# VH-VL binders against o04291r164to392, part 12

Target 1, 229 residues: o04291r164to392
Amino acid sequence: DANNPAGLLSIAEEALAEFLSKATGTAVDWVQMIGMKPGPDSIGIVAISRNCSGIAARACGLVSLEPMKVAEILKDRPSWLRDCRSVDTLSVIPAGNGGTIELIYTQMYAPTTLAAARDFWTLRYSTCLEDGSYVVCERSLTSATGGPTGPPSSNFVRAEMKPSGFLIRPCDGGGSILHIVDHVDLDAWSVPEVMRPLYESSKILAQKMTVAALRHVRQIAQETSGEVQ

## First folded at step 24 (VH-VL)

Design Y06
Fold by ESMFold2, last read:
Structure Y06 (fold): chain C 229 residues (1-229), chain A 121 residues (1-121), chain B 110 residues (1-110)
Amino acid sequence: as target 1 above (229 residues)
Amino acid sequence: QITLKESGPTLVKPTQTLTLTCSFSGFSLSYPGYSVGWIRQPPGKALEWLALIDWDDDTYYSTSLKTRLTISKDTSKNQVVLTMTNMDPVDTATYYCARIYSDYYDWFDPWGQGTTVTVSS
Amino acid sequence: ELVLTQPPSVSAAPGQKVTISCSGSSSNIGKNYVSWYQQLPGTAPKLLIYDKNKRPSGIPDRFSGSKSGTSATLGITGLQTGDEADYYCGTWDYSLDAVVFGGGTELTVL
């Protein structure tokens, strides 16, 4: 059964609310990530989860790019996420409020030969908030959430993305404050015990995904600034 | 089953360099997720953390002892080595190695049985 | 001047409850969870509580942990003579970039 647009918007708005509570609040039990250097060389503030369902990471940093440019870069996941094999947008649905809903199938490379690669079936929702911030949030569509059934996951383990995404706040004087939340359940129990930390460590998630995204945007911003000088 | 075992000299003279080896099985530092650290306990006194080395080669040292400590690993042998220079009688203690979860460095499980090192002339 | 402060000793009768405190600061307990270790006489320390209130396999549920602000607490109910041991709290300190342990608490079951 195919869900109507009102049902998909309901899922999207719930995901947005959950994402915002993680990005700017305490919906996840956040701890500061160890090994990130503070000060002017710092990429930003990075936190990882403890005692939550799945694993999560959060980063916040300044970037010298306008919000829409940041969103454009980060939506192109294969360009910055090393483990991303493919991203297929199967549907694009206008949300009626200027926002956009996308139904996305993502395949990942496996970081080890000892476990099957993961894939995701997700709803991605992009919209502008009343304070001028731009938001891109994403979550898996499952039997529990509702929504249409995704492609079969032959040779992949279907992982779950919990409400995750990017909150991009414009700064006075130009540039943006970028908040990133990644929250996933990679089905670590299907992985041999010796390799399980690759799939259940919040720190490894941060290194491979959350920090990588922030670094990528900041590198592009620096190249743009360097071209002027 | 995960085990760790400390080895090295049990008697060291003042000013000498102590070298301790932690040999472990049941996990590897070639794979992500864990680190190995060293902790000591002087007779009748509290635990004192010394150093750790992570699977990705990050190292951390006790603030007060960092100029005297070096930690290294040999992943092919499943060994972590601690050296401590300029030993003094105050360094007499039982020395433990332990596996540490690398996300938070705040839970140590399991511990080795410990090796007692006496520093005396 | 101690980084993590514990009472030096506590005592209670068999069957009673005891609480062991661990007091720290915003750079350690205020930013992180606390682990607890039991050291029975003549043995290596053993992990008792991690991730706030999780127990390794084989640790009975009469051992519990909690955290509030910059302090953590180990609770032990139904005290048994086999619980006589030293108890240590430990965590990461972000100011020192180091693991810190409390001074230890000697539990006596009378």
Scores: ipSAE 0.708, ipTM 0.856, lowest interface PAE 1.2, mean pLDDT 90
Fold by OpenDDE, fold request of step 25:
Structure Y06 (fold): chain C 229 residues (1-229), chain A 121 residues (1-121), chain B 110 residues (1-110)
Amino acid sequence: as target 1 above (229 residues)
Amino acid sequence: QITLKESGPTLVKPTQTLTLTCSFSGFSLSYPGYSVGWIRQPPGKALEWLALIDWDDDTYYSTSLKTRLTISKDTSKNQVVLTMTNMDPVDTATYYCARIYSDYYDWFDPWGQGTTVTVSS
Amino acid sequence: ELVLTQPPSVSAAPGQKVTISCSGSSSNIGKNYVSWYQQLPGTAPKLLIYDKNKRPSGIPDRFSGSKSGTSATLGITGLQTGDEADYYCGTWDYSLDAVVFGGGTELTVL
């Protein structure tokens, strides 16, 4: 049974471990993104990597929202990710430990007309950690990882999401510390050379996705609380 | 297929402003991820970076020359322009423009052939 | 300010291996990717190595790049007379937000 809860949980736990390692900065050689200087008016700390498979970006910032609210906002990718065409949750499975596993099919818009749009077949794992942090991690399901086969990728190029997600830690004074990691392989080789930076640049990923997420959450926080972030 | 070519005056008088144009093909600064930088090389001396501009209009300048340099782009013409004020004979050099497609602006490829600028009365 | 230091000159006979070092003045170079350029006499520089050890298309595999600590190294095996040129290392200075080049190394093929 491809939807065996135990098997999916195993995948989820592995994804969680890898994600946390990235989020804490131990698994990936993160380098601060040029042009994103930290400061009181900065969006947060943004870092990228050039020595991993695919492209990866990381951001960390304070948000004046509770962890669960942040998670709800970020889970709704179409609301803040411009290039997100659709997100279909095909299955929702209780993990047995209070967490939730979702099997998700995501379609993206192509950032250029010169290349086919990418889609993702992923397992998303949401859980609360012992320290009160809330984690949402996500990774592609492939033949290597196991799990059920996703929808056919007709008219799309199936991209791979490496363990990615967001870690939301509650702050003592209220609000949350948000850590975001985006790690994807967009199969840049199939793209015309002139457009490959769109698919091979961690900086572009950071700007279009990672920082966008953080900005969106902060915007919502401002609208909700009336506080300037 | 990717080419860059520097153009501008080859002779400039002291205190005058140098304006160099980099015309390129095979890529565009309307495409995310691309930048164009300027590097100069005095005769028999090492390479010296001057400035760069990227697709997102971010600009960076040599610290020592920042007050004298201005870099701009015209995406419709595939051109990048560098201006350098208050030229001095010490600024005599071959000036190169080159493409950058690094997230960290840490390599140039390819380079233009360079244009030699002499500052003299 | 990051300063990249190269030996002013190196030499070797055809067929031999040579290495050119690029040493950073600070530990910051350890976080950087170093690029290498070849400049033949009277010509514009050409990228040899980027992202520490990657070669652009057309660059033969006898050119290699490595990094250890605060130093980067360009390796050239099977030295040819045509390799006689100036070689420069370069990187980004995160402190100054500037590109930095080494002083260059003159390679002579004996």
Scores: ipSAE 0.861, ipTM 0.924, lowest interface PAE 0.6, mean pLDDT 94
Fold by OpenDDE, look of step 24:
Structure Y06 (fold): chain C 229 residues (1-229), chain A 121 residues (1-121), chain B 110 residues (1-110)
Amino acid sequence: as target 1 above (229 residues)
Amino acid sequence: QITLKESGPTLVKPTQTLTLTCSFSGFSLSYPGYSVGWIRQPPGKALEWLALIDWDDDTYYSTSLKTRLTISKDTSKNQVVLTMTNMDPVDTATYYCARIYSDYYDWFDPWGQGTTVTVSS
Amino acid sequence: ELVLTQPPSVSAAPGQKVTISCSGSSSNIGKNYVSWYQQLPGTAPKLLIYDKNKRPSGIPDRFSGSKSGTSATLGITGLQTGDEADYYCGTWDYSLDAVVFGGGTELTVL
């Protein structure tokens, strides 16, 4: 219920915990992504999930921007995610710990004309950790989570976002260490079989979303500082 | 629904170049997620992976045969072509092409029926 | 030359259970799942097991896969005469950046 801040905070905290366990831990069976092309995107570590619910990708890299700036950039998903159609923040709730909870409705473009576009109803939690790191984590609100019901959409297939987000650690000497985790269930079974790899490939997720995010932030960093990433 | 079929010469002379074509249906390399690989099997011997190419034009080759192998795709024709130079009688084998749609390139399904290539003077 | 090691042959009577081992290293089975293939005489290989223990459609549950450390195992229960074939394990090797197969195991049904 949107009118239950305590409940939303609980969901947020759980999402944070799970996200962190993915970002720097082994809560997901991460394996090295095969076939990563050389270039700027090869700077850092990119991993994809194995034998988990849905598909997941993880990336870690250095960025010559401050944590808050990185967060601002990445929160504007439509600016760097090609397949993102729209992001609507329906509610903004201050968390008692200084963090912010946002209820967000996201619409995606369909990657193919053969399948319905996906949308997400998510809770996004932004907070600063004790070590100075900034975290933006996000997960779907479903009946199982006990959160409020999202907007209905007749033209979209509701996908699920597992705890995902950004962990942005300040780096000694300036800049940030950025950890990105994307974990989604795009309901691949609802698409034609020939197209299912597009919806059930962690590698594709990594390329289209996770690495795209990292690339975008690095590009902005280069533009602002003139430094080569 | 998904099929792969190997075609090319069944007899090659030593030092000549072998060109094999894998024609497939039921999937396309124009869509992300699919790859096609080549595997050979000498008579009475084990499977040996040769090369693969994916939707993103990434190619991988057997280390021992890399200098002799070239793999390419024609997405519009749903074909993958493998060339192998400087053929030797030891290269006599049944050559298979097979589909991969794993992120980890760890399994093939389905396989073509294979084409037998004999290298002989 | 072979990166994955299999026993050259195994045998059992109909109705019995057999296991086929596939031994690798930290750069292949240690990091990746193993796929298993059945090759009947004169035919192309057929995928039996992928992602360690998943079966493609049409593959009976008599076939199972497991993994431990740097080794994988194919299990066949209720052995049938039609199971007489060569069996291969395969996976990706991260150090070689290549697909690797085992040497194959000949299964004889007594």
Scores: ipSAE 0.841, ipTM 0.919, lowest interface PAE 0.7, mean pLDDT 94
Fold by ESMFold2, last read:
Structure Y06 (fold): chain C 229 residues (1-229), chain A 121 residues (1-121), chain B 110 residues (1-110)
Amino acid sequence: as target 1 above (229 residues)
Amino acid sequence: QITLKESGPTLVKPTQTLTLTCSFSGFSLSYPGYSVGWIRQPPGKALEWLALIDWDDDTYYSTSLKTRLTISKDTSKNQVVLTMTNMDPVDTATYYCARIYSDYYDWFDPWGQGTTVTVSS
Amino acid sequence: ELVLTQPPSVSAAPGQKVTISCSGSSSNIGKNYVSWYQQLPGTAPKLLIYDKNKRPSGIPDRFSGSKSGTSATLGITGLQTGDEADYYCGTWDYSLDAVVFGGGTELTVL
């Protein structure tokens, strides 16, 4: 049963494995996002999904901050995710291996008055990998996954977050390589056809969430460096 | 139901500027997700993409024709306008506009009926 | 010269299968999928295949698409006289930052 700490850790470790296969592998059919060219003046490499369940986006970039600081910033979703209305951490559970499991309820603003806003009930798992990388991964808890039932969704459509998150690798000489994966199913079928791209476009997901996260942490890194020269 | 219709002059003289308007209904460029683009087809020849404009104002142009093309939109009127300078008889073609899905810019659906433009002296 | 190469024509008898190839490069088909369009005589092109092998509503499942490496293939089974048309492949080219179309293939039903 996933209602106890051992069951939640099992869900967390499966989410971690699936997230890593997306972040560093080909578990999603990734295509390069048009208009986001890699190069000396680029924030990083951005890809979007094609032909997958739901929609997904991935980014990889350099950040002049150490891994724990990057994780701290990105866990504070309301600070960088414009459509995030609220994040409520209902439980914090030590994983027994130095990692942390959080049970999180997130509400989003609706981009249109013609459809209900989405909410999420998720498990978020933070841990350090053997190679010194830090990982924050997250996925929805549903009847299929197991785990505790979330808050009622009376004014929201309960969306699904598929294994998503941040992989933060320390760099030689300081800073980090940040990998971001966002993978969601926003129930686009429940939305009027004229508005469906807001809920089913991988490019829109990348622009609103994945790229926004990378830009946010890079901007903070530059501001905290305060360097002249 | 989504429709697009091309309008503009059907006869132009060499060196003149062609201005074509795509009027569409059933979707809007005021919301994310779609682009409108222009494609031409000379008589008996292949399709040639010309330009597109995205909902967020990004524009892309055919590499070989880029210096002759300008694309713009009027979102409140559901119109996209293509301007092509320095017309030549080789530019005689049927000109289509089409809706394009903005994630990949590679599926065009639907197309307008096309308008035939003849360039002659 | 065209970025995507198609055979200029193909033909087959009713009921047979025909395939139409589209040859590209690592900057286009090698990085993305291919869409296919049917153009009946005197009409505008119509989307036939998009994404990996998806069909818009109203397109029968005897039309299929596939890709391998830098090439894509349109397959038509159960060939009918109404399938006589020109067929075009199209995709995005990341090196040109442009949409590219193939030269077209004229299908004749014998």
Scores: ipSAE 0.706, ipTM 0.859, lowest interface PAE 1.2, mean pLDDT 90

